# Designs tried in a protein design chat: VHH binders against p49116. Part 293

Target 1, 238 residues: p49116
Amino acid sequence: EGPLLSDTHVTFKLTMPSPMPEYLNVHYICESASRLLFLSMHWARSIPAFQALGQDCNTSLVRACWNELFTLGLAQCAQVMSLSTILAAIVNHLQNSIQEDKLSGDRIKQVMEHIWKLQEFCNSMAKLDIDGYEYAYLKAIVLFSPDHPGLTSTSQIEKFQEKAQMELQDYVQKTYSEDTYRLARILVRLPALRLMSSNITEELFFTGLIGNVSIDSIIPYILKMETAEYNGQITGAS
Below, E stands for the ipSAE of ESMFold2; O stands for the ipSAE of OpenDDE; V2 stands for 0.75 times the mean of E and O plus 0.25 times the DockQ between their complexes.

## First folded at step 20 (VHH)

Design pb140 (framework vhh_ozoralizumab_d1; at its last fold request DockQ between E and O 0.54; V2 from the best seeds 0.66)
Fold by ESMFold2, look of step 22:
Structure pb140 (fold): chain B 238 residues (1-238), chain A 119 residues (1-119)
Amino acid sequence: as target 1 above (238 residues)
Amino acid sequence: EVQLVESGGGLVQPGGSLRLSCAASGFRFEDYGMYWVRQAPGKGLEWVSYISWDSKYTMYPDSVKGRFTISRDNAKNTLYLQMNSLRPEDTAVYYCATHWLGSSPEDSRGQGTLVTVSS
């Protein structure tokens, strides 16, 4: 029945803290990453198909795929975020940690490899000039992945993923009719997302959360978060 | 450099209300998300509320949802927590906080204000 996504799901505006500090720090990086995470979760919650799965299924699904959604968000918003600058600051911090003997060399290599993979992924998406519609469908394909361990309702999730794939194919064929291989080139990028470590993503971007809490533990609360759209920035009665 | 000063705590009967305030300085308050956390006697820190920089998003754990309301006034650099229908289990020192600025949680929270709920 009707389309999986509407035009309202294509809009994905990220607003960054201003101005960017001279020396990037955990406070700025965590705020920037948190804004992207909440935008991504707000996006997922707005999809009727996601709403139809029920709260327990939603929590399990997002726990399984939040890192992939976040990584797609990083690629989509890389310029607005100045992601290259953020990653360079993280690399400098890691190099200082070697000098100060605070982390093992083995751990630092693992984190540096992850940063390199993330940069390569974002660069590959930029080279393909992925548009907002394509990102929205790619995020939907990632969100409705039925093959993660521990999921329920996998038959329904699979149906939604197939619908997202069909709508992406239709969009690409109509919008990029002279580029026969565009869909294939886009889809071949997706396996790299499964290779991104959620634990390392937390260390890179979310160490500033209170108590160094795992994203997994706060997902039920993020999915219940209250949003204030009407009246803009007005908070409780005043 | 960062300074967070909580106020408004006190003794209240079960079912009562309090409003906590947090005055912030030393950073651009309007650019950062803020938290209320609490520490009950003999327990660790517990997150009780979050509000985004622009007030667009708020989050609460189930233990306080519907009873507590977080808000902020960016023009006054002030964070608030309205606490209604208070229970003895809400007895704690309440801190306002932001994201960690260093390697310690204490770098990102105030001195706290005591809330005691008992008859």
Scores: ipSAE 0.690, ipTM 0.860, lowest interface PAE 1.1, mean pLDDT 86
Fold by OpenDDE, fold request of step 23:
Structure pb140 (fold): chain B 238 residues (1-238), chain A 119 residues (1-119)
Amino acid sequence: as target 1 above (238 residues)
Amino acid sequence: EVQLVESGGGLVQPGGSLRLSCAASGFRFEDYGMYWVRQAPGKGLEWVSYISWDSKYTMYPDSVKGRFTISRDNAKNTLYLQMNSLRPEDTAVYYCATHWLGSSPEDSRGQGTLVTVSS
């Protein structure tokens, strides 16, 4: 069997709304986050192994790991996104909510800690100078995690994760041969992702969801997103 | 000030078609994904379509997929919803929206346009 990832999976380019406004409102934050989320999930669906798992399993996997994928995406795109600025803006908005007494003390603490964890994780990744290949493999490792409850085809998922790990190892050994412990340093960052709450992430970045829509509920549709042109042809609207 | 003005609603028979429009102003329309949402009498708000900022992607719930088509003209700051094969259950007030929750109402949606599907 061929490699899990190809060079096409290394490209991960996020386009931000431009220019960045002086004031980052919730609308800007949500749009930016949405773009990253869509990019991350579309990246996943572009992987042949992912496609091979079937729609139900794919959906389950993404539901289980979208927060981790999103966070890795934040780290990878931190500079382009001006992530620190975004997080600062979120904190400022949170402060307003605090002043309005909309949140409990415990909730405030949880949210602030989460923001701190996000920033810390992204900073740590930046310090490691993780490259595009490494990010791709890390995302694959996270995506094909067999240890989430309720998953089907866990054996196959595990195999894909192993492939991702092996390919990462080979890449690191080849590319960074002088740094014997680079792989370990990279992998040791992954546990931090599991400490982050998907619910809080959703609340921070995706407050603009419509009605009772959740990331969990919208994931199947994100994975099925089509081009506007294609849809127009199908419906005869073009 | 963000303004969204929906139009194109009306009474239509089952199986009929309508085209909704939304005129946007007060923000950089071309930078943002847009939604159509609807609220039927006695029901909650539900999304019926999404289009990305660059029109590269669209998204539909199963309830309208294959029948509704969202599009946009960034040069005109206008969002569209082509509605075909309309059903009585599509009866609702339709709104164009950016992000519903977490934003002020005035930044989220317009006044809406009523679509009534009835024989």
Scores: ipSAE 0.826, ipTM 0.909, lowest interface PAE 0.6, mean pLDDT 91
Fold by ESMFold2-Fast, scan of step 20:
Structure pb140 (fold): chain B 238 residues (1-238), chain A 119 residues (1-119)
Amino acid sequence: as target 1 above (238 residues)
Amino acid sequence: EVQLVESGGGLVQPGGSLRLSCAASGFRFEDYGMYWVRQAPGKGLEWVSYISWDSKYTMYPDSVKGRFTISRDNAKNTLYLQMNSLRPEDTAVYYCATHWLGSSPEDSRGQGTLVTVSS
């Protein structure tokens, strides 16, 4: 049994549609979010331990944790995405919706609270200066979560999560040896991911999906894209 | 303004083939994912295929997987759907679409092209 993740799993390169429009629209936001979602799902598929669990377990895991993976990806790619600009545009739209009575006050409140939680999470990760190795292991920890309802192979999933935690600890202790409590500060950020609603994430970022499809419904198809090459795993010919 | 113009539909016998085309304009086609969706008589919209901006990712529901192939030519702003081994159940109006651009799903799809699979 080798390491859970290899150097190829640290590479996480998001390519954005260009140029960013002056006035953000659903088309641009949904395209950007879809690229991050696909990158995240194909990242998960590239992990041998994930593949070893089998297709049914893989689908169940990703359905349970896609919002957590996506949110970690938003934090990791916040600068590339100009996420603050996207969120500001969404906030402006919601403020206008209040004035025009297009949405209920309760719904607007829920969505605004979600945006504030997301901003706080991304800001906390930025302040901690989380590196690419740390993001890879945090994503592995949330991916291999044995505690979601309806999962099979929970003992094996738990072992992979523990392996992710151990390898993260080893990395942090070697790379940030001077900061004894860095690992604890990083890990305490993870519970906040479960406070964010996947339904609201879909409304904010995936409103542009065609054919009345949900993220839950397309996850099996994303995971079955056999002819696809994973973003960030293409190496130049030597 | 997004404009999508589908063509290539028609009447075909079971087991036959058709190639649909979609001419896109009004947006940077090369930067956006594209969909084929269909609506059978009396039914709702069903997504049929997806292709990413760079053709790196393609998706198909089980109903068409192995029979349909989506492709694109970014230089020509054109989307294609190669349909093989057609079945009566594939009878539908086929629409070219991208992510919602307007206030309604209809704002992001074309006028459609009718595919009829019968003897």
Scores: ipSAE 0.660, ipTM 0.827, lowest interface PAE 1.0, mean pLDDT 86
OpenDDE, second read of step 21: ipSAE 0.784; ipTM 0.893
ESMFold2 (binder alone), look of step 22: mean pLDDT 81; pTM 0.813
OpenDDE, look of step 22: ipSAE 0.812; ipTM 0.907
ESMFold2, fold request of step 23: ipSAE 0.577, 0.530, 0.483; ipTM 0.808, 0.776, 0.730
ESMFold2 (binder alone), fold request of step 23: mean pLDDT 80, 80, 80; pTM 0.812, 0.812, 0.812
OpenDDE, fold request of step 23: ipSAE 0.810, 0.813; ipTM 0.902, 0.904

Design pb141 (framework vhh_ozoralizumab_d1)
Fold by ESMFold2-Fast, scan of step 20:
Structure pb141 (fold): chain B 238 residues (1-238), chain A 119 residues (1-119)
Amino acid sequence: as target 1 above (238 residues)
Amino acid sequence: EVQLVESGGGLVQPGGSLRLSCAASGFRFEDYGMYWVRQAPGKGLEWVSYISWDSKYTWYPDSVKGRFTISRDNAKNTLYLQMNSLRPEDTAVYYCATHWLGSSPEDSRGQGTLVTVSS
């Protein structure tokens, strides 16, 4: 069998709405976040191993891990997004919400703790100088998680996760041969992704979505997105 | 100020076709994803279609897939929904929206365009 990921799976290029407004608003933040989410789903769908699991399994995996994939994407694209500026604008909005008595202090604390965790994660990844290959494999490890409740084909998912781990190890060992402990430093960052609430991510980045719809409920639509690249692969699997 | 104005609705027979238009202003239309949503009387909003800023990505729920086609003309700041093989169940007020419903309720949800599918 060939490698789990190819060079095409390393390419992860986010195009931002242009220009960034002088005063950030929900519309700009939601558009930016949606582009990252769609890019992340498109990336997952491009993996042959993912396609081989079948549509029902694909939907279940992505519904379970979209927040982890999205957060890795935020870290990877933090500079392109000016993520620190977006988070500062969200913090400003939260401060105003307290004054208008729209949110309790306890809820603000919960949301602020999420923002601090997100900043810590992104700063850790930036300090480690995670490259595009490393991000691609970390996303694959997260995507092929066999331990989510309700999954079928868990043995195949576990095989793909182990393959992702082995290929990441091979890559890091060859590319960063001088840094014996780099892989360990990278992998210990992953558990933090599961501590971040998908509900809070939705409130921070996807408040602008119509109908108060959860990301979980729209994932089947995103995975069925029509594009020239997918028309033969997804429509035939319906 | 974001403004979205829907048009093209009307009475049509089952099996007929309609094309809806949405004229957008007050923001850089070419940079934002667009949605069509609908609401039957007494019901909540139902997603009908999405198109990305660059038209690369579209999606449709199974209820309209194969019958409806979303498109956009960024030079004209206009969103379209081509509706074919219309069914009585498609009867609703249709609204266009961006990721946010605009700067005011009147611009994106207040009016809409009514589609009635009846013999």
Scores: ipSAE 0.613, ipTM 0.797, lowest interface PAE 1.4, mean pLDDT 85

Design pb142 (framework vhh_ozoralizumab_d1)
Fold by ESMFold2-Fast, scan of step 20:
Structure pb142 (fold): chain B 238 residues (1-238), chain A 119 residues (1-119)
Amino acid sequence: as target 1 above (238 residues)
Amino acid sequence: EVQLVESGGGLVQPGGSLRLSCAASGFRFEDYGMYWVRQAPGKGLEWVSYISWDSKYTYYPDSVKGRFTISRDNAKNTLYLQMNSLRPEDTAVYYCATHWLGSSPEDSRGQGTLVTVSS
């Protein structure tokens, strides 16, 4: 059958609230993060292989990997988001919380370690100059992970992951033919995504989701959202 | 401060229509996703609809899908909910909000407008 991803799956354009407020606040950070989350989930929904797995499997896969997809999205969109500025604002808030004795020292240490891991990941991806095709396939590899507990259709998911890995290899070997070890440098970055806590990601970026609402609980709603149509086709800048 | 003012509620017969409006101020309305939520007498808060800042993404639960339409006019800082084919079960106070469903901060939710669908 044809390739796992088409050229439409390479296009990943995040539009930020503009202008950035003078003082970053929970609403701005949460809106920005929500846009990236929605874009990431709709990207996944647009993949024919993903839809073929069925609604229950789709929900289970996204619940298992949303933090990995979101973090890849942060790295891919770091410049558009001014992610360094957002993270600096979060760090300043945490330092003020230390002074005001609002959070335990152990929790602050855990959150700071998460921020440093996130910065290291984003910096490594930037240094490798990961392109849009590479990001699309890396997202597909983490999306089609058959090894999360509780998943059904694991053999089909594994086949899609293997297809993503093969297509990434073909792309890298053709496009970066002189860099023999590029694929290995890229793939070795992926395990770090699973070491980052989804609970801490929620605390840093989705603080505006107050009460008993979690990303896990809203994933079915996001996957069911309707998308406006653009003359029957998605078009890039002329 | 975030300020949201709902209007357009009233008494309507089953099968009728109403259009709700929400006037927003205190933030850059054009940059934020918006929600309609409702609370029926004696029941908890129910999510009714969502629209992204650019109107590209919308959501409707099955209970209202095909009957309700959410829209926004960013130039007027106004959110709308067109409600058609109203049923007695739609009787509720309707709120516009800028936080996710389930949040309790009142400053992210308006005072509400009452919709009564009866005889």
Scores: ipSAE 0.570, ipTM 0.781, lowest interface PAE 1.7, mean pLDDT 85

Design pb143 (framework vhh_ozoralizumab_d1)
Fold by ESMFold2-Fast, scan of step 20:
Parts: structure tokens; sequence; C-alpha cells
Structure pb143 (fold): chain B 238 residues (1-238), chain A 119 residues (1-119)
């Protein structure tokens, strides 16, 4: 029926822990990343098309794409997060780790390559000056990816992805009418997201998780999480 | 440093209720997500609940969902767990926790409070 995304889905406001520590630590980084992850999952849950696919499909989609959604969120919120400062602190920690022989050289190289890919992705998005509508539709394109192994309902997912692509095209052509190639420049950035390892993202940003809980294992519970607004709607707590 | 002091545990009959409290100090409690985790006799740690810094998001595994409610009072630096419809399998030492501080998971937990559900 109507648009895939409403104006409500364009709003993506991350609130950071305050104040930022003078020297960054795992606690601050994990809290910051967890806030972004929860905001991203809440964003996905709020999409009517996503809800219509049902909980099993929702879980499978988010398990397949959470790293892509998270990375887009890092790029979108890079300024408010002071992401460059966080990444610099991680790099400094890794350089100290090689001196202490805690990690193999090959592993450190893999992690450093991941950080460089992440920095280049965020820089490319900043250089393109991606706006809130464009981020919302890029996240929708990533979320409704029909090509992940093991998915059911792939025809319906593909239809939602195509709808996201069409609405992004309409928006870009109307808003940036003078830049004929803008949409192409934006879309060619997306394949890079799949080259970034979810395991390395988890190691860098989520080492503070308790009880041997991985992001993959917690996703079904995050998708069923209760929110203050959601609880207010359900219980009539206004 | 980070100090977490749990209280409110005890012996309760199946179907009963308990309210656990955790007094936090040594960090900006209001800025950080909090967890309840438990360890049954002879078993590993199991997460029980999570609450975001602003109480906006709460998470529960299926084993406790609908029976347990996590809450916090940021003005008092206190975390709560309301446990209803308790079952023998809920018998455990309950710990409050925050994100790992880069040393050991144990360094981010309090001393625990024992909950025994038995007739």
Amino acid sequence: as target 1 above (238 residues)
Amino acid sequence: EVQLVESGGGLVQPGGSLRLSCAASGFRFEDYGMYWVRQAPGKGLEWVSHISWDSKYTLYPDSVKGRFTISRDNAKNTLYLQMNSLRPEDTAVYYCATHWLGSSPEDSRGQGTLVTVSS
C-alpha cells in the first residue's frame, strides 16, 4: 500500500553516554555500541513490512544483516559517537597487543584491515553527504536482502527490497535532481558492507557481553524487547 | 572501583515472589546498561535480564519472560529484579552486572544473593 518507510523511520537519534572518558575503555565502547545496536533493532521492528514477514523470518533476516545495519549506523552516527576517536583508541590498543605477543600477527592484520575498511566506508558516506532519508532506505535495502542463505519467503523479501530501491530512487531524483549519478554512487557502496566480518565487529565493539552471549544468540530476544513507548501502547500507560 | 551489592534473596516456596536489589557505586550508574545473571549450583552463568540506561529497553530470555521484571532507579543508583511465579529451577545465586571492564567478567559482578525455591 503506502510507502515502505514513513517519516518516523527517517528519525535515527543516538544518545551517547556522557561524559566521554578522557581515555576510552571497553566499558564505554560496549555501552555505546549496544545503544546503537538496540536503536537499529528497534528501527527495524518498527517497519510494518518487516512485522508482516513474521518472527521467524524477522530473526533470520536480522541475524544475516545485523553487521551491515550496525555499520550503516556507525557511519550515520559517526559524528555523535566521535567514531574516529573510538577507532584510534582501538588501533592504539592493538599496537600495544603486538608488543605483548597476545595476538598472532595474522589476526592483528585481519583486525587492522577491518578497521581500515570501516574507516574508508564511513569516510565515503561522509564525502557523499548521505542524508537521513538515504540512510533509512539504504538500511531497508540491506534489511530486505533476499539472497542470504537459508531464508524462506524470499519473493516477499525481494518485493520489499525493490520497493525500498524504487522509493530511494524517487527521493534522490527529486531532492538531488542536478546530480544524475548520485544514486549509482550511493548504491555501489553497499557491497563493501558484506566484506566486513561480523565476528571482528563483535570483537571490537561487544567484548563486554555477559554470560557467553553472542550477538547472534541474543538477536531473537532483542527483536522481542520491550520499549517504554511500546509498553505504553500495549498497557495504556499514558 | 565498580562496586555492586545485591540483596533480597532467601528461601521461598514454588509460586512465591521475591524482589532483589542491587546498590551500585564507583561509576556513573545512570549512563550504563545493567544485567541480572544467575548461577545455579554446579552450573555456569546464565543471563536473566537486561535494562538500558534510560529504562527504554528491557530484555528477557524465554525462561523468565512474563515472570520477572527488571527495573532501575537512577536517582538512587539501584537496580531491581521483581521475581514472580518462582520455580525450583530458578534456584541460583543472582548477580547484578554491568559491561565487562576489560579484565574479567567476575570484576563486573557483585558478591551475589542466594535464591532458593523449595517446599
Scores: ipSAE 0.593, ipTM 0.806, lowest interface PAE 1.7, mean pLDDT 85

Design pb144 (framework vhh_ozoralizumab_d1)
Fold by ESMFold2-Fast, scan of step 20:
Structure pb144 (fold): chain B 238 residues (1-238), chain A 119 residues (1-119)
Amino acid sequence: as target 1 above (238 residues)
Amino acid sequence: EVQLVESGGGLVQPGGSLRLSCAASGFRFEDYGMYWVRQAPGKGLEWVSRISWDSKYTLYPDSVKGRFTISRDNAKNTLYLQMNSLRPEDTAVYYCATHWLGSSPEDSRGQGTLVTVSS
């Protein structure tokens, strides 16, 4: 039986809109976020273990964890995105909204707390100098989470999660042999991802994409498209 | 300033076909994902299709999947919607749109082109 992830799954290359505008605007931010979301969904769909669970399970898993995958992607791609600059622009916009009484103080507080949690998470990952292999396995651990309500095949999902944890441990032990506690420092960061609101992430980076079109509604279509391409290749049908 | 100019709408019979175009200017079209949205008389805005900047990803709701095809020509800064097997339910003003954050979707679309499907 081969490894859960191949070297292909470690490669995670975000192509940013070009050129970067002199002043950050909502179109640039949303396009950047959309590219990261699609890259994250394509990454998940390319994993053989994920494909083996079937379309319905794939959709349920990604609907449950897209915010965790997206947040890990933000941390991994923070430099490519100039994420600190994007977050500063969003904060400035929110402060102007307070001054103009366009949003409630409670709502702005929720959004600001989310931004601070996101900054803390990304800063902690940067300080730990998380590498591409570590990010790939962390994404796999959150993707193959067996404890979301309504999941089928939970025993198989749990086995894939354990395999991801095992392969991460093996990698860290071999690569960072002198840092005995590195794995523990990395893994303790994961619970914080579950506390971050997907609704607030959507408001900050996607605004439902267009009006009432939510990320939740888009996910099945992205995954169905990738499934059709994969099935067409295997059966020789288009 | 982002400018989007839709064209190609008109009156067609059920089962007919129509091709919509959207001419984009004021931004680097080739670097942005694009959307088609529609609004039927007396109804809210409905998403019709999305295409990524590089044409690798296209998305459709079940109501139009298999009948509509979104495409783009980045060299010409033009977005297209090929509509086949048109139904009376497809009657709407069709808008070309870009994504945005914190604004109304109406602020991110062009003036629209009317499509009427009737016998």
Scores: ipSAE 0.197, ipTM 0.614, lowest interface PAE 6.1, mean pLDDT 84

Design pb145 (framework vhh_ozoralizumab_d1)
Fold by OpenDDE, second read of step 21:
Structure pb145 (fold): chain B 238 residues (1-238), chain A 119 residues (1-119)
Amino acid sequence: as target 1 above (238 residues)
Amino acid sequence: EVQLVESGGGLVQPGGSLRLSCAASGFRFEDYGMYWVRQAPGKGLEWVSYISWDSKYTVYPDSVKGRFTISRDNAKNTLYLQMNSLRPEDTAVYYCATHWLGSSPEDSRGQGTLVTVSS
């Protein structure tokens, strides 16, 4: 009982490596993406309703929607990330691979289209001027999607999704009362997330970071991340 | 000019302990999550620990959880791996990496240090 999200769930601050290098290398891109991924999953962990579903269900949910959450995160953090610059860098790296004939024409097309979709989605979200509350609720709606195959507790998941939607509706009505169709305008963007390939996203942002290990396979471990008991201070004696 | 230099490996008996170190240079160490990975003979690379850039979070696979502890000293640009309760199956070359599996660019991991757990 109570709201699905609190003000604490609205905060979504991504810290980037600084300063941004003149040349964005794969290392920088992967680190940035990893931070966003971790932040997104940690955000999910912080939701009491999410915790209530249990570890197995939680893992399944995140496995199913991590790409969508990540993409929403990209949109939300686009300015802080300098996403356009990152995407340009990714394209440049891709061009190098193309020149070396490492990719098929079809694959190039797929990857480029995916980049386009990401860019367009983020641009569309920027145009809508989505605020932190709206992003939080959208992420919740995406997270608690009952329509993924293999999920347990689908009824409960659906209830949480509905609650997220209702809270979003209430928020939008209260905050943007002059814009009667804002809710619909926001929600209609969600289908675009389902058009994006998680595999391609992984290749673009996480190439070399995880190697042959998939995001899917590491999600359980990410969700089990522990808070360090010390601030990186090594007890001296080797 | 990213450089990672691992040290601390050696021969140890089962149940023993080792502490690995990794000296990092050539990049802003404090801005990046760091990893330990290992490669056993005849096997692929295996991720064994992660620590976030700010040391706020650590994560371990089940295979080493409770036995291994990753830490870092950003002021010294050094990554550590405390390995306790070592098992024969922990025998591997251990690498410090700037990526999960150190499989990205050539500069993503060091030369490695050999850990042998044997009676």
Scores: ipSAE 0.381, ipTM 0.736, lowest interface PAE 1.6, mean pLDDT 88
Fold by ESMFold2-Fast, scan of step 20:
Structure pb145 (fold): chain B 238 residues (1-238), chain A 119 residues (1-119)
Amino acid sequence: as target 1 above (238 residues)
Amino acid sequence: EVQLVESGGGLVQPGGSLRLSCAASGFRFEDYGMYWVRQAPGKGLEWVSYISWDSKYTVYPDSVKGRFTISRDNAKNTLYLQMNSLRPEDTAVYYCATHWLGSSPEDSRGQGTLVTVSS
C-alpha cells in the first residue's frame, strides 16, 4: 500500500554538539557520530516496510548494512558535521602517532586509505549534487539488501529494494528530466560503500582510534530506543 | 578534568524504589549523551540505560525496561535514574558515564554508588 517512503522520510536533520571544541577530541567525534547513527536508525525504524519485516529481520538487516547507512549519512551531512575538518584532525593525529610509535605504519596506511575512500565518496556525492529525496531512496536501497548472508524473508526484502529503485527512478525522471544519465551516475556510486571496512569506520568514529566497544553489540539496543513526544504530539508509527 | 559523582544508593526492600543522581563537571554536560552502567557481585559490567543530550532518545535493556527511568537536568548538570519495583538481582554498584560508547580508551565513568536490594 502506497509509496515506500513519504516526505517525512526525506527530512534528515542532524544537530551537532555546539560549539565545536577549539581542539578536536575523540569524545566530540564519537558524540557526533553517535548522533548520526541514532538519527539513521530512527529513520530506518520509521519506514512501514521495515517495521513489517519484524524485529529479528530488522536487527539482521541493520547489522549487515549500518556502515553503508552511516557512510551515506556522512555524505549527506558533510557540511553540517564539518566532516572535512574532522577528517583533517584525524589525519593530523595519525601522522603524530606514527612519529611517536604509538601505532604501526601498516595500520596507519590502512586507516589513511579508508579516509581517502570516504573523502572520494563524499566528494562524488557532492559533485552529483544529490538531494534529500535521492539520499532517502539510496538509504532505502542499501537497507533492503536481500544479498547479506543469514537473512530470512529475502524475497520480501528484495521486493522492497525493487520498490525503492523504482521510486528513485520515477523521482529522478520527473525532477531531473533533462539529465538522461543522472540515475546511472548515482547508482554506480553504491558499490563503493561495500568496499569500506566497517571495522575501520567503527575505530575512527565510535571508539576513537583504538577501542573495544562493538557497534554490532549496540545496534539491538539502539533499534529498541524510546522516543519522546514532539510539541505535544504522540510518537506515531510510520 | 571530567568529574562524575554518583549518589543515592542504599539498602532497599524488594519492590521498593530508589533515585540515583550523578553530578557532572569539567565538560559541556548539555552536549553529551549519558548512561548508567552497573556491576553486580560476581558479574561483569551491564548497560542499564542511555539518554541522548536533548532527552529525545532513551535506551533500556529488557532487564530494566518498564521499571527504570533515566532523565537529566541540563541546567543543573545532573543525570538521574529512577528505579522502581527493585529486585534482588538489581543489587550492584551503579556508575554514570558520559558518551554513548563508554568502552572508549578514555574511561569517563564515576566511582559509583552501591545499591543493595534485600529484605
Scores: ipSAE 0.666, ipTM 0.822, lowest interface PAE 1.1, mean pLDDT 85

Design pb146 (framework vhh_ozoralizumab_d1)
Fold by ESMFold2-Fast, scan of step 20:
Structure pb146 (fold): chain B 238 residues (1-238), chain A 119 residues (1-119)
Amino acid sequence: as target 1 above (238 residues)
Amino acid sequence: EVQLVESGGGLVQPGGSLRLSCAASGFRFEDYGMYWVRQAPGKGLEWVSLISWDSKYTFYPDSVKGRFTISRDNAKNTLYLQMNSLRPEDTAVYYCATHWLGSSPEDSRGQGTLVTVSS
């Protein structure tokens, strides 16, 4: 049996491009976002329970939840990314946009509301001081969501989600024993992730992708990475 | 100004090999992910491979997996694509690409190098 996640799955270290440019540009933002996305996909692939579901199920799950995983990653890595600075730069760009044909007032409003929801979510997680173990299990809970349309193996997915919830509960009760309602405060934050539009996340963070390729289209490529390449065995990175 | 210059394309018979190179300048190559995309005659753009800044992550579609290998030399600002066991369906213009570096789509890729696989 064993635990769903091991200590190796709790480690989540984002390395940013350096130096940060004096003025943020779409290339820097897209590179930063892509690093977080790849780290998140790598994390999901490393889970034995995830691997056990098989390639087709893995692809379907990640396509359904990548935005939730990415948003949790943004919250977890907000300080490393200087996320507040990135979001402020995006807001400034949107407010100064005069391209009526490409960015309607209604679209700008939708994107701005999305940014405010994202800021609110990240602020709430920061206020709760969510630790690395808690983030790992929250990501597991959203990854193993049995309720997305078109999924197969839903009973097995639900089993893994319940295991994630139970292990999170055990951790929180032992680590934060004096805070009886901490788990409830954490879990009620998760539904907000489903209100975030994946299309708007793509527009904000992945605008720099060539040919306006969707994240949905590249997820199968990322998930087909080989173990040797994944471990960096043949790379020039030391 | 960002510049990407592809080379190494040519005419090759089925089963042959080619190595493509992309010389990058005008940005900190070592900090950015790079990818190869291709466009067959009369078709849209197709992702061929991606490599992360540190070479830790690489990925390939099933159509080229096991035949193509992406690599980079950060000290030389050069991206490579080793293409083995080439097939007629690999015939395309191959482009070196990074994320958008400006507001124009043209800034995101070079002029390309033609690969023709024919008997």
Scores: ipSAE 0.503, ipTM 0.752, lowest interface PAE 1.8, mean pLDDT 84

